# Designs tried in a protein design chat: VH-VL binders against Uncharacterized protein AF_2093. Part 5

Target 1, 226 residues: Uncharacterized protein AF_2093, of Archaeoglobus fulgidus (o28187)
Amino acid sequence: MDVEIVEELSKMLAGRKAVTEEEIRRKAIRCALKIMGARLVGIDAELIEDVTCSLIDCPITLKSLHFSEKVKIGDVLFYHPHVIKPEKEDFEQAYFEYKQSKKFLDAFDIMREVTDRFFEGYEAEGRYMRKYTKDGRNYYAFFSTIDDTFEDVDIHLRMVDEVDGDYVVIVPTENELNPFLKFFKQYSEDAKRAGLKIWVVNPDEKTIDPFIGYPKDFRLLKGFKN

## First folded at step 7 (VH-VL; framework fv_cilgavimab)

Design r4 (from r0 with heavy chain D31E)
Fold by ESMFold2-Fast, scan of step 7:
Structure r4 (fold): chain C 226 residues (1-226), chain A 123 residues (1-123), chain B 112 residues (1-112)
Amino acid sequence: as target 1 above (226 residues)
Amino acid sequence: EVQLVESGGGLVKPGGSLRLSCAASGFTFSEAWMSWVRQAPGKGLEWVGRIKSKTDGGTTDYAAPVKGRFTISRDDSKNTLYLQMNSLKTEDTAVYYCTTGYDYDRGWPLDYWGQGTLVTVSS
Amino acid sequence: DIVMTQSPDSLAVSLGERATINCKSSQSVLYSSNNKNYLAWYQQKPGQPPKLLMYWASTLESGVPDRFSGSGSGAEFTLTISSLQAEDVAIYYCQQYYSTYTFGGGTKVEIK
């Protein structure tokens, strides 16, 4: 339900005095996975728009946190609650989250394109949770970042067993290796044991490579050599 | 289009040796797990053994009847799978099939098969 | 070693009638972590290599007619052909892929 996702997202944004649409959208996608799981396939595009609208343009209750006021600083549009005046520190945090979110969203279409190419010959449906089907075999691909995957690892481990098929998290490259090394040190053993796959897309080079896990269909391995 | 072509079968005397080859195309051979399966004339299918990809350890497993006598190997530069058969017995007479399969998390069925090559062990 | 036992060894079925083949494993091939049965069925016609019909006990391989269906879980499995056609005359094998591979003895399906 969108109500449950809005509630979960509101908890995640508790105490925040300034946000951007990009941050809300990125976090809404993560909350939708947590609440809906595989049921997200085929409804995610409209659902995420509705959830985002509920927090910045479509307030649902007087008791809810809603970011209905706007202020544009430079080229970035910030949203804040009607009664709350953000301070410098609030805008600095919102801008940091904005940069992380915009990087993910800007890379999203390219990651989907590269992943669609990798699964050439498969039928594809869904947007943020995308299902690839061929000959009765299903791959569920969720698009995220390595840092968000680190925070959401329990959800992704659960998804491996929940989906009817294989599950993979697609993440973009980062400027530094540190976020990937952090994940590897903390969770590589758990991920490999559970069968969680994490593949890395370079949006600039339009390549995809395995970080954790290989596809069960060896015919797909040729896609990694590009 | 996945294609597997076996060769090297023929007539050999008991106690002799023979090496089978399987030429693979249409997939990334170096990452695939490969198996040999045999079928005696008029009899059922019997799995012989498998070899994993080098990235997955390159290990081999064999069925009890051939363990110690047969050796599976691969040459990824030539996209070729081999079965070295030593100390051959009359009960080794069979059509030998090259097949694909893999055990990423537990196992996968044998989904591609070659046409087979006949090995006859007789005096 | 997982031993696979098929029954019957052979059966004769009239065109359009149902054919049922049973397969038993010496131990469970259900993997609790993913709730899947590591059991496949193959069809072999004279002079041809075996062809994969289905995997995960009941998932049909691409291009296999929907008159073929699989059922069962754990250690007992069934392959059903709802309405036998002339092209279905073949030997059918079950196979476990839970621990390496072992095949059943095969069941020859022929027309009465």
Scores: ipSAE 0.000, ipTM 0.424, lowest interface PAE 19.1, mean pLDDT 85

Design r5 (from r0 with heavy chain T28E)
Fold by ESMFold2-Fast, scan of step 7:
Structure r5 (fold): chain C 226 residues (1-226), chain A 123 residues (1-123), chain B 112 residues (1-112)
Amino acid sequence: as target 1 above (226 residues)
Amino acid sequence: EVQLVESGGGLVKPGGSLRLSCAASGFEFSDAWMSWVRQAPGKGLEWVGRIKSKTDGGTTDYAAPVKGRFTISRDDSKNTLYLQMNSLKTEDTAVYYCTTGYDYDRGWPLDYWGQGTLVTVSS
Amino acid sequence: DIVMTQSPDSLAVSLGERATINCKSSQSVLYSSNNKNYLAWYQQKPGQPPKLLMYWASTLESGVPDRFSGSGSGAEFTLTISSLQAEDVAIYYCQQYYSTYTFGGGTKVEIK
């Protein structure tokens, strides 16, 4: 399975000359969802580490995406292949991707904590793809960003039909409203029709609010404070 | 300069077997992903299958018409790619090309091709 | 399995005139996360193996003349030869490399 995920990740990183560990991890999580769907629950943390290790300086590594050379610019460590010399533009692209990935990864533990509190009384399993179970009913939560959810909308729409239960994408707040407005204009009708839920966590305030879709369990509605 | 030289083609009867070889030079073969592509006389190109480098898992993928009958393998110590063809059918008659899909700047299109070797399956 | 359809099957164009070849994919070959179209074009002259002409739908391979250009995105693609030369007589193939590899049926370009 990891081979298929690496293949999808290879497509996402095609032509890229410099990357960060954070970018590789963020994109690997998205590729893993595409390939495995709900089967990701319970194996996701180990799988993502293995895939990430395979692409950077590690004894177990992939030559086609072997980012074996390191260079530190400011406080950020970049990886690039030995045979490819990155230019200024490559590092600028890598830094942009790094900032997006860092925001998600820094917010991740708080988003999971807030979501766990929201599903008070449910049993929880998994990390990036988290399953909440109560009285034989399931909620599957996938942690992402609104921009990545925009890019992966077809995957998330598919997940609604494939999970044994309800499916929700959890994203953090953004500094600007534009990414949410962009999603709303392009995909809100498709998301609502399919039953896709998107909930927003404010990592600073530790709140969770619906952007698209309310939970079917009326008791969970009390968890929204906005 | 990259060079790929196919060999092993010839005449074989339906139901028979044949092994093709591709000798590679001018690049680091052990790092390369390799494919076979065939072309029936007067017809178009058809991808047959590929093999990834050992460091990338050494996995193989096959087109539906050949899956279960053809096997791709490699010998990195000899810089050689192989195609083992079993249970040959008349519709397998084609020129078989060895090709690379190596350059991630291009996203792994098939960038270098050999001259091809003719396989004729007839009674 | 991604099916590639080319049109026309053959095309006769006068020297110096424009040649246009179309290629349609059964599903999108645009990967939204990197905004790249996994679509290549190949040129095959009689008695020769195919030669990579273009990748990423519109990026010319080194040494390919500027008269060749590619356009399109998603599932609809076009190869254009702005001013056909005698050496351009060949069969042209599109190919997706989004999910393994699939070739179009080919378009034979001839002189009128």
Scores: ipSAE 0.000, ipTM 0.437, lowest interface PAE 17.6, mean pLDDT 86

Design r7 (from r0 with heavy chain F27Y)
Fold by ESMFold2-Fast, scan of step 7:
Structure r7 (fold): chain C 226 residues (1-226), chain A 123 residues (1-123), chain B 112 residues (1-112)
Amino acid sequence: as target 1 above (226 residues)
Amino acid sequence: EVQLVESGGGLVKPGGSLRLSCAASGYTFSDAWMSWVRQAPGKGLEWVGRIKSKTDGGTTDYAAPVKGRFTISRDDSKNTLYLQMNSLKTEDTAVYYCTTGYDYDRGWPLDYWGQGTLVTVSS
Amino acid sequence: DIVMTQSPDSLAVSLGERATINCKSSQSVLYSSNNKNYLAWYQQKPGQPPKLLMYWASTLESGVPDRFSGSGSGAEFTLTISSLQAEDVAIYYCQQYYSTYTFGGGTKVEIK
């Protein structure tokens, strides 16, 4: 399963000459969903660490997408393939991706905490794909960003049909409304038709609110009012 | 806190009409399925009908004794549920309760109830 | 249309004793896909609207004392009050929500 996720992640990083560990982790989680689907519930941090190690900080291979060499610029550590010399533009792209990835990863634990609290009374399992079970009803929650959800919309629509229960994507707030408006304009009707839910966590305020799709369970719906 | 407040009950003659209202607060009314339940004086509870959320089609269902005479509607902009009662009969005399009930897979028990409003149909 | 039948119509029980109310549906209210019984119990005290006590046959509503318990599956259900208190004097209704809603006739619980 590692090799298939690495291969998918390699496609996402095609042509890239510099990356950060944070970018690799964020994108590895997305690729793991794409390859594993609902099976991702059974995966802990170890798989994502192994995939990350395969692409960075692992001396076994120096192929073009194994980022085994490193350079520190400012407070950020960049990885690049041994035979590739990144240019200024490559580092600028990598830094942009780093900022997006660090925001997601920094928010991850808070999003999980807030979502676990929202599903208080449910049995919870999984890490990157969380499964909440109560009285035979299942909610599957995947943590992402609204921009990544836009890029991965096809996989998320497919997940609604694949899981045995409800499927929701949990994303953090953004500094600007534009990424949410972009998603709403392009995919809100597709999401609503398919039953895809997208809920927004404010990591600073520790709140959760619906963006697309309210919970069908009235008891969960009351959680948004409190 | 969830609150449901019924109004519009009163005395009416057989064959007459009444419209009941239920003002909802403390939850997202637009996503809730709403029901009316009645209770004749000294008798048991009887479900009247329900209306689904607009997201779930906004469809209505009625108990056999009221089908064709009663109409349930909702105004999500006002957080208000309505029961239009036409061709009233003496057996429609009851306290009418506004209730909420909803579940993803089939249905939900009636979770919240208003205080009720009395409708008396008498000559 | 699912018909709900409760027994007895009235029940007199001494304080601290067990009260048992039966409810029968004309057809099964067990939904095989989620293995839940779509049956609820309500308590109605004089001059008040009904209050939900439990749902899915045995799951207590928040704030309901643990002396209340439900059992049964399919078409036959029981509400038990293990040690009757004065505040439990009320009329109790079972209700199916498998196909719209139908209530039982009610059981009046009184102190002996």
Scores: ipSAE 0.000, ipTM 0.412, lowest interface PAE 20.8, mean pLDDT 85

Design r8 (from r0 with heavy chain T28I)
Fold by ESMFold2-Fast, scan of step 7:
Structure r8 (fold): chain C 226 residues (1-226), chain A 123 residues (1-123), chain B 112 residues (1-112)
Amino acid sequence: as target 1 above (226 residues)
Amino acid sequence: EVQLVESGGGLVKPGGSLRLSCAASGFIFSDAWMSWVRQAPGKGLEWVGRIKSKTDGGTTDYAAPVKGRFTISRDDSKNTLYLQMNSLKTEDTAVYYCTTGYDYDRGWPLDYWGQGTLVTVSS
Amino acid sequence: DIVMTQSPDSLAVSLGERATINCKSSQSVLYSSNNKNYLAWYQQKPGQPPKLLMYWASTLESGVPDRFSGSGSGAEFTLTISSLQAEDVAIYYCQQYYSTYTFGGGTKVEIK
């Protein structure tokens, strides 16, 4: 439910005095996966808009957290609660999160386009949790970043067992290799053992490459670089 | 550069009236809940009252010793908070601080304070 | 009306030694919806307005040295200065903001 997702998001945003719509949306997608799992397919676009609205524009059931006041600094619109005054450090943290979130959201449409082309001939359903179906085979693709996948690894490992089919996390390339190396050192063996797949989309080249795991039926999938 | 500057303090006779002002800058005054806190010479801090933002209803709350005698108001166009003090008593003698702090349900700690203005009530 | 009681009224501590101040509320200031204690600590030096040290019982305000720490929950709280410095000589106040505002009576911290 919306309420449960808002509660999880409120925990993730604990202590925060300033946020952006982009940060709320990115983090709401992650919280929705945690609460809804595979049930997210087909309802995610509307659900994420509703959750985002609840924290920014709409009243919420949780009275102590509501980011309804706004201030624009440069080209960035920040939200803060009526009852909490942000300091310089709060805006700096919010801007950092904004940059991370905007990169993801800007890359999202391209990642979805590239992934749809990879699954040419499959029927596609859903937005952030996207289901591809053909000849009784299902692939569930969740769009994220490598840093968020690192933070949410337990959720993604659960999803491998929860979905009726294959599960893959789609992430964009980063400016530096460090986030990928960090994941590889800490979780690559656990991910491979559990059957978790992580594929990397290069938005500039419009290519998709495996970072962790290969498609089980790669011969049926076109455009894959492995 | 958040700052709060109180003014209007001075000497007044018992039964008299006085209005204090607090000029605010460096933050979004219209969003802030504002409070007055006083401190009698050599004594502890005593909350006087608060006013919520207009968006949160613009309502006021007062400590029991001043309820009915003191009125808090605000002018968001001038970023100024006011405390109207009527029927002043000798025990109202104190340094009066303008403070900011807010929360939706409960209030927020008083995070910014002015330098204070002294009010002396004596004959 | 929530009454706040501080102890001791005054405390003399040697430089570098630990100072401990206690604060008790007449009722719980823990808000169940967000699991936060609506309790703050302030420092007031002679001739200056009070300065917020911490909120939510244990969250340090920006710029406050980490030798200051807070503990407790519900109705009983403690402020600790792990290694007293000369600049820490001041009067310290606890304050609830659960239902409007009420301050404790203050604790004067002096060097022994």
Scores: ipSAE 0.000, ipTM 0.402, lowest interface PAE 22.3, mean pLDDT 84

Design r9 (from r0 with heavy chain T55E)
Fold by ESMFold2-Fast, scan of step 7:
Structure r9 (fold): chain C 226 residues (1-226), chain A 123 residues (1-123), chain B 112 residues (1-112)
Amino acid sequence: as target 1 above (226 residues)
Amino acid sequence: EVQLVESGGGLVKPGGSLRLSCAASGFTFSDAWMSWVRQAPGKGLEWVGRIKSKEDGGTTDYAAPVKGRFTISRDDSKNTLYLQMNSLKTEDTAVYYCTTGYDYDRGWPLDYWGQGTLVTVSS
Amino acid sequence: DIVMTQSPDSLAVSLGERATINCKSSQSVLYSSNNKNYLAWYQQKPGQPPKLLMYWASTLESGVPDRFSGSGSGAEFTLTISSLQAEDVAIYYCQQYYSTYTFGGGTKVEIK
């Protein structure tokens, strides 16, 4: 199983000359969703750590990528292949990805905490994809960012029909409105037609609000800020 | 789930008329732009016309071969789309599909399709 | 009226091999205000209605396998199936939605 996720992650990172541990971990979770779908509920943190280790600490099994060398620039540790030396543009791309990944990882535990409170009274299981169950009803919550949800929209639309219940993507607030406006203009109609829900957690205020879609259970509506 | 069910197809003589219906369910019909697309036996797809939602003006557009002969209308209270076909020609023989669309600046692809209804124009 | 031209009319490809279909528009379908190409691809299997495969030239519709990809911008577009499977035997249509709708003539994909 981890070999298949590593292969998918290697495709996602094809041509990349510099990466961070944070980027690899964030993207490994996204690749795990693509490979496992709803079975991601059963993924332990250890599997994602193993996948990350395969690309940083050791060469990957199928010889597509390894990031065995490292260099620290400022307070950020970058990994790169020893055969291929990164250029300025490679580090700029890696730093951009690092910032997005750091935001996601820093917000992850808070998003899960807020979402768990929103589903008060439901049984919860899973980590990266969390399943909430009550009275035979299931909600599947996948944690991401709005920018990653934009890139992975086809996967998320598919998940709506694949899961046994309702599906929602939980994303954190952004510094600017623009990433949400970009998603709205490009994909809001696809999301509405498919029944895809996207809810926004403010990690600072510890609130959750709908961006697209509302739960059918009216009792849950009181959990939203407004 | 989204469902579109066409009805009203059949055999008609050249110069005759026929009215097709499309019953929609599983989405907010009143918000959708609706189109008719046809396909002659063994031939490719040909867009026939569309009607916008009332919020977006409720206007209709038609392909050149059917302008002046075909009329598209909608009844939002019944979630039903119609195609009134007048002055039918043998070239109008085709399976007619009902399909959905939406507004996004200029338009949207045709994302849901019915099973189609066959119209045969023959003497 | 925007005219859509597809090539080839028919294509025979062995299982597991790459299939490439081309689509040309008589005018650009790239909208400057949002930088999007108003181009979609559809798959039609015998006896079935068409199914939307992708839109905005390269965005896959929900449920479509990732072996399907689209490329191009402006007036020239390509649909690629990276590794043809038996269930991919169908007729494929490109379609512009920049100014109402116009379909290409279709490309029949068959197993060699």
Scores: ipSAE 0.000, ipTM 0.393, lowest interface PAE 24.6, mean pLDDT 85

